# VHH binders against Protein SAR DEFICIENT 4 (SARD4), part 21

Target 1, 283 residues: Protein SAR DEFICIENT 4 (SARD4), of Arabidopsis thaliana (Mouse-ear cress) (q9fly0)
Amino acid sequence: QNYTVSSPSSLLLMPSWSSSSSLPYMGVKLVTYFPHNSSQNLPGIHGSYTLFSSTTGQTLATMDGTVLTLYRTSSVSGLGSKILARDDSQVLIMVGSGALAPHLIKSHLAAKPSLRRVIIWNRTPQRAQELAETLSKDPQHKEISFDSHDSLDQIIPLGDIISCATNSTVPLVKGEFLKPGTHLDLVGSFSHEMKECDDNAIQRGSVFVDNDTAMIEAGELAGAFERGVIKREDICGNLVELIKGDKEGRKSSTDITVFKSVGSGTVDLLTAQLVHETYLSRC
Key: E = the ipSAE of ESMFold2; O = the ipSAE of OpenDDE; V2 = 0.75 times the mean of E and O plus 0.25 times the DockQ between their complexes.

## First folded at step 17 (VHH; framework vhh_lunsekimig_d3)

Design u4 (from t1 with Y58R; at its last look DockQ between E and O 0.12; V2 from the best seeds 0.00; counts 0 for: pae E 6.7 > 2, placed apart)
Fold by ESMFold2, look of step 17:
Structure u4 (fold): chain B 283 residues (1-283), chain A 121 residues (1-121)
Amino acid sequence: as target 1 above (283 residues)
Amino acid sequence: EVQLVESGGGVVQPGGSLRLSCAASGFTFSDYELYWYRQAAGIERELIASIYSGGSTRYVDSVKGRFTISRDNSENTMYLQMNSLRAEDTGLYYCAADYSEGSDWLFYDYWGQGTLVTVSS
């Protein structure tokens, strides 16, 4: 549920619960979105998560929603690439070098152990260079080449997996530069004005979503529907349907696959449960 | 309140020059990365020039050697000097600003409303 505070600022309430006796929790992620905060040197997104007993209603924990979001968002993208990307993928392009980028890189590397090269692009090139340098020193990934590059259009044709996590309102990934067999992971767009790829990428790709709200919230998809580039029924499936086998994922090594995620309350709840139960086991 | 206001657009002949300005208010200008974007009719905006808080500049190939981006932190103003203009330079020109020390990928850019440049004979 999204509530406008003062345009364009908003408050989001993202409740979640399970009917399963093995998950006796419910919770809510509270998110504020204040896009003008950069004039005060503050982040535009702030969050908190509150976990309750689904048996009694008691408040069990409150936790930092930003950290929770970083981990669960990157995990969803990693699962998407595990299911949809080619098993022989070698090159990851990371578009964006903000807080989510190192988590996304780690998740894609874990999902596709064939990856050997990561190229990072950011609109401010020094931030991409600094991230690449930091990751190059990580002994966990000593077999991986990390680089940065100033020209996105030049590196997109190299990518087997391309992951985007930006605040862009201008398309960055152009469909004409995608090679056959690419997996495109779109994380940043969560409002109508935001978009990370153009209509060609959407048209050329087999498009999957993390959940069906992406078709409403993601600017690349909502805009494409409005312009008649694709129809809602052209969406090939969601993450649950892929996991259960109800929908087919990648059909050939030459398909371009597109995975758009906007977040899920269920994944938030599972992540919060893990944090809470880990805390209890230490007491 | 944050404002970015472009000015200096107009109609010029091929080979002519224009100087665009972007006047900024409502933030600490020197802490921001600044950009010029161009939007031709029927296509999406494209980044054409950047100037970073440290003064380094970057250009797309189609404008290198013809356009010069600069900033005056004392006047809170960014400029785009456009020389040797061609018909394909026609479009709406936007300035944008991004906080240079932000660590959160969810910051919105600040944008101006655009100034029209028409190159025709």
Scores: ipSAE 0.048, ipTM 0.544, lowest interface PAE 6.7, mean pLDDT 84
Fold by OpenDDE, look of step 17:
Structure u4 (fold): chain B 283 residues (1-283), chain A 121 residues (1-121)
Amino acid sequence: as target 1 above (283 residues)
Amino acid sequence: EVQLVESGGGVVQPGGSLRLSCAASGFTFSDYELYWYRQAAGIERELIASIYSGGSTRYVDSVKGRFTISRDNSENTMYLQMNSLRAEDTGLYYCAADYSEGSDWLFYDYWGQGTLVTVSS
């Protein structure tokens, strides 16, 4: 829910809650938009998260909502890849080098221990290079090779896993360059106008979603339905179905799998739970 | 001090034209990816156009062929030429800057205060 505080400033509230004994929490992600902050050399957008007990209503924790979003988003992608990508995946292509990119790279490296090479692409090559250099200095990833490349089309065929986190309204990943067995992770699009891959990629792949909202919000899917590229019933499953084993994931080592995620308040809540309970266990 | 200041908004009739400007200061303008967003009343802001440091551009379908994004690095200014305006183009128009493509809009480095565009008969 969006609220205008004082034009052009606004407040976005994203609540979620559960009464389940396994998830006895409530949470609210708060995002404030204050464009005038630029005049004070301050960020204009701020995210915070408050966790409550669904049993007592007590405030349990406050968290950085921005950081929480980075971790929960990348974790979902990593989990998708863990399930759908081949276990012998060696090369990760990172499409985009924004704030989410390092988190996506780290989550995938954790999810797929077989990965040995990361190639980063960005519209501005220098940005990809800088990120690659930064990550190459991380002692936790000393066995991983980090590179950047100027041409996305040239490196797409090398990718066992391709993770995309861009705001692109023009397809970046072209299906014609996907090799058999590739897993395509789509994170960036959140509107009908945004699409990180073309229709060919969608047609060639077995398409999965983190949740059903993706079929409505993601341009790669909603647009594909409208264009008659695929049907809604052609979606192979969502993340919960995959986790539960209700839907089969990858069927063959030559299959192309596509995982589109858009996030949810529930995932925010689950992530907050993990953070909170982990903290308590260490106290 | 970093600033993004939009200007050029106003009231225009359907079919009319406006040219928005976004004047930047306090950072290396030429190194940043730049974006135009708009926000109609009661709905979330939407990306409508992008221009990257290399000069390449992208548009959403709803504005393609009507809007043109450009940048002048020597003047630290981004522009949005809006032609054939429609009632549905009404909203607050924001410019934004981010060091790297691929960042969620939640994480963009800088935002302008917005300029109002009203398309009405």
Scores: ipSAE 0.426, ipTM 0.766, lowest interface PAE 1.3, mean pLDDT 94
ESMFold2 (binder alone), look of step 17: mean pLDDT 79; pTM 0.789

## First folded at step 18 (VHH; framework vhh_lunsekimig_d3)

Design v1 (from t1 with D61K D98S D109Q; at its last look DockQ between E and O 0.03; V2 from the best seeds 0.00; counts 0 for: pae E 14.2 > 2, placed apart)
Fold by ESMFold2, look of step 18:
Structure v1 (fold): chain B 283 residues (1-283), chain A 121 residues (1-121)
Amino acid sequence: as target 1 above (283 residues)
Amino acid sequence: EVQLVESGGGVVQPGGSLRLSCAASGFTFSDYELYWYRQAAGIERELIASIYSGGSTYYVKSVKGRFTISRDNSENTMYLQMNSLRAEDTGLYYCAASYSEGSDWLFYQYWGQGTLVTVSS
């Protein structure tokens, strides 16, 4: 449900629920879109989530939709790397230094405890440097080396896991620089114009998605289908299929795996449930 | 390739009627929420009507009672019946589609190219 508030600004209501008795929740994600905010140096998208009992209708929690999105997106990527990345991965490349980057880094570090080095790249190098310095001071990650680098092409061959969360409309990660055994995590693309890797990365990789909507909406995939680089049937599986064991993940230590996420209302509900239950468990 | 193609625009007298069509391809039409937007000169697009996969409809106040949105899933086509047209209804009319379970409105929304409606004497 999408409503124009004052053109071009809008309000989006995204309800979600589960038919499963083991997930007795329903909720709504509320999103505002104010595109003129960029002229005021403000975010253009804001969000909130309200969780209800699907048994009684009681309001259980309200949470910042931006915070929910940060946790949800990073948790999905972390699950992707837990399933698909090599267990002996040592180097994480973080492409992008926006609000998602620290959450993605922490999720990948949790998913692969073998990681020891994080190299951050950003279009504005100062932002990558600042994030690396901030993370270096965190005592929870004292065994992790955090650094920044100004040449993406030079650090891509070092990466065992490469996570991308940018708003780029041109490919940043070039498949020719991916070493065998790399896991590529693509978070930023949510429209046909946006892409974070080239066709070579898609062609070399075994491609997985968070849900099948990614095949329609992600610029890297939709474009690759249109150009004949890959077929829809070549997508190796979605996250649910991987968790259930219906689809096999990484088959060898030399495979390149690619995980593209676009999000879903079901994932929003599950993430809100996790946040709510975690809050209550600390009483 | 996802494609939405509008048709049925034209010039009409005040008080007249037009029926717009939006032919869709490249996605499972029945799973998508569908929208009509309009854009007057110099103004950003405005949502005017929507129809959800379950058949529920929504209209903004300025068109409620005059416009009817409908969908034909067997023809992969959405319609907008516009009655009692006024000069203020003049503009470029766009159809849009979003996947409800995974869609932020502007993140996952597909657009047509637009069809022009002019209401004048």
Scores: ipSAE 0.000, ipTM 0.110, lowest interface PAE 14.2, mean pLDDT 80
Fold by OpenDDE, look of step 18:
Structure v1 (fold): chain B 283 residues (1-283), chain A 121 residues (1-121)
Amino acid sequence: as target 1 above (283 residues)
Amino acid sequence: EVQLVESGGGVVQPGGSLRLSCAASGFTFSDYELYWYRQAAGIERELIASIYSGGSTYYVKSVKGRFTISRDNSENTMYLQMNSLRAEDTGLYYCAASYSEGSDWLFYQYWGQGTLVTVSS
């Protein structure tokens, strides 16, 4: 549901709805991508979210879709780590320092209390450093050491959890540098061209997805299938299956687990529900 | 229509030089970070050089001191000057452009079709 308005500008529509009494809502995430906005000193991406009652059709709330996406995306990654990463994980490697990075870091820290060190990498080292410095001043993370590094390859072996939030079309995380027991969280790719890790990483890991759409949309997986690196049936499970216990997660402390997340309208809706109902409870 | 078109590739002897060009159209070139990638046979695509917002540059270790990335915003063109070429530099070279919004993960990257560089004696 992507519409080209005027190349390269586009509109993305992500509707979702439920008639369940536990989720009696409809929602639509609207994302506009206008890269030429830079000429006007405006952001190029804008997200809006509208929540409706699935019972009456009334508009219940409007939300910042960008912020909503940041929270729901990071939460899903955190949940993935909670389930799949080792409980004795000490080091988090953050690959990318964009808007999602601080949310991912916070989510992982919440998911794995054993974490003590965060090392941030970005193509622009200064951005990683700035983020590390910013987070180091956060009173909520006093016991966490924040660093940045200019070489991703050098820090990958240190990572117990590696979270990637980039739009790279070139694999950044190389499987050869993953140590046994690593959890690799892949968040950034959402197209066939995008690839945050190489095929070796995919081969070495037990691969999980937030939802089955990841197998279609994510370059790491779709491309891997096409290249014969892995098969669709080699995917170990999705997030719901993991939560329900229908699929086994990590099997040993030496396993490499890979969690690819692409998001969904359903998760947006659930997040919006949480926001809305939390707000109501405080009124 | 957005386009990136590489040129300048060819066959060169070890120690030789090439200058690659990437002509961009269809977008505000000056607002984008620029990249050169290469892909050798049997090897995954790798970033070799980049120009970020603010003018900072990056070079992969293997090309540092030999390759120079540059841009001409007035001509909507980026360049890769390659000196002291080696056999291991052989590959398909791609130019890419990415919107300079470090805070957003939902941006589109533009890619060229690639130009072949062959370093052979």
Scores: ipSAE 0.007, ipTM 0.315, lowest interface PAE 9.4, mean pLDDT 91
ESMFold2 (binder alone), look of step 18: mean pLDDT 79; pTM 0.786

Design v2 (from t1 with D104Y Y110H; at its last look DockQ between E and O 0.02; V2 from the best seeds 0.00; counts 0 for: pae E 11.2 > 2, unsure alone 64.6 < 65, grease 26.2 > 24.2, SAP .694 > .668, placed apart)
Fold by ESMFold2, look of step 18:
Order: sequence, then structure tokens, then C-alpha cells
Structure v2 (fold): chain B 283 residues (1-283), chain A 121 residues (1-121)
Amino acid sequence: as target 1 above (283 residues)
Amino acid sequence: EVQLVESGGGVVQPGGSLRLSCAASGFTFSDYELYWYRQAAGIERELIASIYSGGSTYYVDSVKGRFTISRDNSENTMYLQMNSLRAEDTGLYYCAADYSEGSYWLFYDHWGQGTLVTVSS
């Protein structure tokens, strides 16, 4: 629901819940839109998330919505690579060096502890170099080699896991450069015009989604359906189906897997639950 | 003020038709991906149809061939023509808009209030 606070400012409420007894939570993502904030050098969009018990209605946690979105997006990608990437993966390629990139890198490193090398590419090469330098100084990553490279096509064949978080409208990852056994993680693209990989990557890959709305919202998939590159029935499953065992993930070490995520209220709820339970477990 | 307002819901017999409208104010539809969702009581909303900023459409299998989504950017309005209605189509119907040039984490910037469709004899 969207409410006008004072023109032109707005408040948006995005509730979520599950009827499953194994997920006894509900929550709401709260978003404010203050377009005049640019005159104060502040972001125009802010968010928070409130988690409740679905059993008692008690408030359990409140957390920053922007931070929640960064963590839930990266956690979904990490879970995708945990399920779909080869267990012996060594090299992560990070395509993009924006706000999501450090979170995505952390999630993939946690999902596949075999990873030892991260190569970062960005359209502005200095941004990739700066991120690599920053990550190299983090003591949590002392066993990981970080570097940057200015040619994406040259590093794609090195990647066991390739994660993309850009706003590109032209394909960046070309399927012809993917080696057998690669896991391709597509996080960018939130409109039909956006795409981070070409049709060859989609055609070569076993394609999975975080939820079925990706088939509608993701430019790589919606466009591929329209161009006849693949059919909707060729999508191998969604994240819930993979977790429940209703759909098989990676079938061989030579398969290319593609995971496209777009987000959902269910994923927001799961992420908020994990954040809350993680804080409790550190007591 | 950003607002989506659904209209056209009501009670209809099985096999009947309804046309839903979603009118936007405070933003321009042409920059947005548009969606129809439906929600039965007590469950999460399910996506049923979408129309992209470029004009292409998508439908879930349960409504394909029976429902038609369309948009009129000059009137800032989206429509859902619903034919051959069934009892399982009963629910609240929401329109949603997601900014095609916006931030990744704001998948659904705007939601309507919902309009009720009841299919019963």
C-alpha cells in the first residue's frame, strides 16, 4: 500500500507472511520516498523491516530496509551457488562493483569455502580496483586473493562462479566464453530492457530462478522467451522447489547452471528470520 | 502523491466476464513494468499477468487464453479483461508497478488497494 505523507513524499508498506509452521513469522517492509532529499545530499528512498511472530503477534526485530535488501539479495545468490555450483569451485568472477558486490562476494565465499580467488570487473576499472584493494585489507578474507581486470571477456573463462550485479542494458557475459561447469548468478536486471548475459548463455545453461516472477520480470528470461531461445517449460525450477527436493539441481560437473533472482516478499521474510536468528545465536 | 486505484470488481457468475482498471496518479506508467496479482484470503499474492514497458505481455498458465492485460500510457491506465471466469478466480485483484529504471531492491514501488472479484452462482 502507498500513502501520501505530504506531496510529493510517500510511504509504502509491503507486508509478507507464510502459512508454513516451519516459518512462524510475518513482517512488513516500510519504504519512504522523499524526492526533495537531493537538495540535502541524501538518498530519496529509505526503508526498514519489522519482523513479528505469526503465532503471538509480538514484535521480534526491526532492521534497516536498505541493509536487509542488500543482505537478502546476496543471501539468495549465495544459497543458489551453494545448491547449484560445483563443490570444488575455486574462482569467483564478480561483474559489477556497486553496493551489492561486497555482499555478493561474501555470500558466495561462505557458500563455497573452496573459493580462493576473486576477480572483479567494472565498467569503470578504478571502481573494481578500489573494491579489490578494500577487500584485500579485510581480515575475514585473508586466505582469498582479490584482484581486478579490465577485460571481462578474458576473465569469464577463468570463472567457476560468475556473479553479475549491474544495471546493464547490453549483454556483458557472453555464453561462448563460459567454460563447462560454470555457475552463472544473475542479480541485476529488474526490467525487460536490462540484461547481463546474452542468449547463448541462457541457451547453454540449466536455468533456475529464485521465484517464478523472474520469468516475467527478468529481461534475460522474458526476452529469451519472446525470441524463442528457450521456452518457459525449459526453466528447471525455483529456489523453494530446489530446497524441498521437488526439483533436481546440478546434474553433472560439466553442466552450466544459471540462477536468476528478482526477489520476493517470501525471500524478504526468510532473510529477516535468518538475520534475527543469527543475532540470537551469537548470544 | 503516488497512487494506484483499481476498479471494476464485483460479483459475477461462472463463465462471465469482468474488466478491471488500474489508474495511476503521481507517476507516469510509461516508465514502469505493470502487473496484476490476485490474492485468496490468507495467502500471499500470486502474480497472474504482466505488461512490460516495451508492450510485451506474460500470463500464468491458469489464466492464459482467458485474461488479457493491456495498457494505455496516454490515460495512465492498465486493464485486465477477464473472460470465462471460474470459482477459483475469486479473490482480491491488485495492480502493481515497478520502475524499469529504478533501484534493484525496490521491485514493487507501488501497489493498489485491491478490487474484489467474486465468482459464484
Scores: ipSAE 0.000, ipTM 0.146, lowest interface PAE 11.2, mean pLDDT 79
Fold by OpenDDE, look of step 18:
Structure v2 (fold): chain B 283 residues (1-283), chain A 121 residues (1-121)
Amino acid sequence: as target 1 above (283 residues)
Amino acid sequence: EVQLVESGGGVVQPGGSLRLSCAASGFTFSDYELYWYRQAAGIERELIASIYSGGSTYYVDSVKGRFTISRDNSENTMYLQMNSLRAEDTGLYYCAADYSEGSYWLFYDHWGQGTLVTVSS
């Protein structure tokens, strides 16, 4: 579903559909990746989403696919934290300061009202600082302390929730620095080459996924299986199983939980449904 | 084709100096954030320095005061000046480039093949 248009530019298509009466829609997310747009002072990534009726095939809505992705991705992470992170979590470590970071921060803060401090790290410290400053001025989070730090290793032990949104192929979060009770949210990796945490983190944690595709696509997991770090059967459950109560989440306050999400077309579709139907309800 | 080619590695005694270079081609060099990583035997690759397109720099604590990262956009080259080298600095040093927008998971790092730095008596 990824097409090279002209190296390094590409087109990604993510279709999904449902004939269920509760989700009578089709949708397609289109993402164009044009990294050379920077030379023209243009964004390199563009997302579009089109929602269709699965009953009639009619186009129902077009949406900003980029924004859609930011919201649905962060919401899933937030839900993961809601289920798996401790209710007394106080410190959120944000690894990465890209476009997804502020959404993730907001989502986690919503999911865990006990959070009071956010520490942001980025390979470029200035970006982390800027994001922290920006968020510190947000009236929606007046009771939250925002900081940035230039050493990830030093702040990892402070994190009750650690959320990663990077495309790093080098492990950033090291398991040896995770304190007991930490929830590690991994969002950035979507290929075998990408890895936001090391094998130690995977070994120490109870690993959950948003969906089973994560076990195939995410470098932290697929690579771990290949390296014999953990087995596929060691995965504790997926998000649906957690929601349904079919799988147990956190077992104790000292557990390390790892939540790897890769997203899905289904989640995009569900999000689009929410947007569309919410809009209709207000018309 | 995107390419990063490291050079400048070699054998040096403790306390010595090396200057690594990373020659880039196939992309708009000035628009990318650049990184030096290293990988010692038996341990995972680690970030040691970065330089933003705007010129801001970052150093891991272990190299602060000893290493200096710089870039020459006119030459599409990044440098790492390494002074006061230690045995623990031994490893493969990799150059990496990442499109600076960093907003989405579709951005991939570009990596060189690495250059070996050996610090030994």
Scores: ipSAE 0.018, ipTM 0.347, lowest interface PAE 7.5, mean pLDDT 90
ESMFold2 (binder alone), look of step 18: mean pLDDT 78; pTM 0.776

Design v3 (from t1 with D61K D98T D104N Y110H; at its last look DockQ between E and O 0.54; V2 from the best seeds 0.00; counts 0 for: pae O 7.4 > 2, unsure alone 64.6 < 65)
Fold by OpenDDE, look of step 18:
Structure v3 (fold): chain B 283 residues (1-283), chain A 121 residues (1-121)
Amino acid sequence: as target 1 above (283 residues)
Amino acid sequence: EVQLVESGGGVVQPGGSLRLSCAASGFTFSDYELYWYRQAAGIERELIASIYSGGSTYYVKSVKGRFTISRDNSENTMYLQMNSLRAEDTGLYYCAATYSEGSNWLFYDHWGQGTLVTVSS
């Protein structure tokens, strides 16, 4: 549920729960959106997460919801790449250099060991450059080349995996520049107004979603449906179906695959479970 | 209230000039990077010019050498000088602003309502 506190500021509550013995937890993510915080040089988004026992109702843990979201979001994207991207993928294009970008890069690199080059783009070139420089110094990525580029259109054709983490309302990734075999990971959009790729990209690709909510919330898809670019039934599958093998992923080396993620309370809960139980195991 | 208001659009003949303005209010203008977008009929919105922190500028190839983006922080106004206008420059022009600092990947841009530019003989 989303509550408007004072336009444009809002509070988002995302509860989830399970009575399963394998997931005996309840959780709630609280997110505050205060975009005008920028005027005060403050972050505009704040996340908190509380984990409860679904058996006793006791509070088990409180977590940084922002950090939790960064990890779970990037992990889902990585899993998408693991399933849908080619195993011989060499170049990762990172569109956006915000907080999520380094996590996404790490996740994709883990998912596809064949990757050797990362090219980062940001609307502000300096930010992309800074991120590239920072990551190039990471001892965990010694075998990876990090670059930045000021023209997204010029580097899109180079990408085997293209990961987008922006809130752009203008399509950044143009389908006409996608080479055959590309995996396009769309993470940033979470409203009808936001759109990280154009309709051409959607048309050319086999489109997958992390969950069905993406078809409602993601501007790339919702808008595409409204414009008659694709139909809901043209969505090839969701992440669970892919994992189970109920839906076919990549069909050929020349397929373009599109993976749109919007997140879910369930994934938050699973992530919180992992964190909590890992902590307990170390105590 | 945050506002961006474009002005200066109109009808002009090919080869003519226009100067667009974007008046900003409700936020610290000097802390924002500024952008001009345009949307032609049947075409998706495209970035045409930007001015970044530090004063660097970007122009899409189709307008480079013809358009000039500038800002006046004292007036909280961004400008787009458009020279040698062509028919293909016709469209709705939007100004946008994004905070130049921070590492948050979720950030809201400020947008104007647009001003119409029509280049026709």
Scores: ipSAE 0.021, ipTM 0.372, lowest interface PAE 7.4, mean pLDDT 91
Fold by ESMFold2, look of step 18:
Structure v3 (fold): chain B 283 residues (1-283), chain A 121 residues (1-121)
Amino acid sequence: as target 1 above (283 residues)
Amino acid sequence: EVQLVESGGGVVQPGGSLRLSCAASGFTFSDYELYWYRQAAGIERELIASIYSGGSTYYVKSVKGRFTISRDNSENTMYLQMNSLRAEDTGLYYCAATYSEGSNWLFYDHWGQGTLVTVSS
């Protein structure tokens, strides 16, 4: 629920809970939007997560919402590529070099150990270059080649996995450049105005979502439905259905798969639980 | 309130020049990455140039060598010098800005309203 604090500033409350006794937690993600903060060298969006016991109501932990979101979002994308990308994938294209990019790269590398090359693109190429240089120095990734490129259209045909995490309101990945067998991971769009790929990418791909809210909120999908590019019934499944085996993932090595994620309260709760249990066990 | 206001658009003959300006207010200009996009009729917006908070520039192939992006942090203004204009450069030109630490969904781009450039005889 969104509450106006003083226009245009707002507070968003995103509660989550489970009826299962095996998950004895509930929580709330708190997000503030203060667009005037840019004049004070502060981000305009801040987040926090509060975790409670679902059996007693006790407050168990408060966590930085940004950190939780980075880990949660990248973990979902990693699981998507583990299920949907080809096992012999070699090249990862990272579109965007913001805060989420290093987490997404790490998650995809873990999901597909066959990956050996990461090429980073950003609207400001210097940021992609800096990220590639930073990652090249990480001893955990000594066997991985990191570089950057200033032409997205030229590197898209090289990608076996393409991960997009941008704020773009214009399409960046063009479907005409996708090679057969590519897995396209779309993370950045979570509103009607945002889009990271064109209609051709959606039309050519077998489209999966993290949850059904993506069909309403992701600009690439909502727009594609409105324009008649695909029908809602053409969505091949959500993440839960794929994990349970209720829906088939990649059917052939030449299929293009598209995974669009927008996030969910359930994933927020599970991630917060993991962070909480890890820190308390260590103390 | 964050505002971006483009100016300098107009009608020009092929081979001519224009200089676009993007006046910014409501944020610490030097901390932002800045962009020029253009939109021709019936086509989606396309990135044409960017300038990093540290001053590095980027251009798409179709404008490289003809267009120059620059910024003046003391005047909170970004510029696009457009030379050797062609008919295909006709369109609505937008400036955009994002905070330099982020390009994910936690930071939104700010957009201007656009300034029209028409290249015709």
Scores: ipSAE 0.050, ipTM 0.570, lowest interface PAE 7.0, mean pLDDT 84
ESMFold2 (binder alone), look of step 18: mean pLDDT 78; pTM 0.781

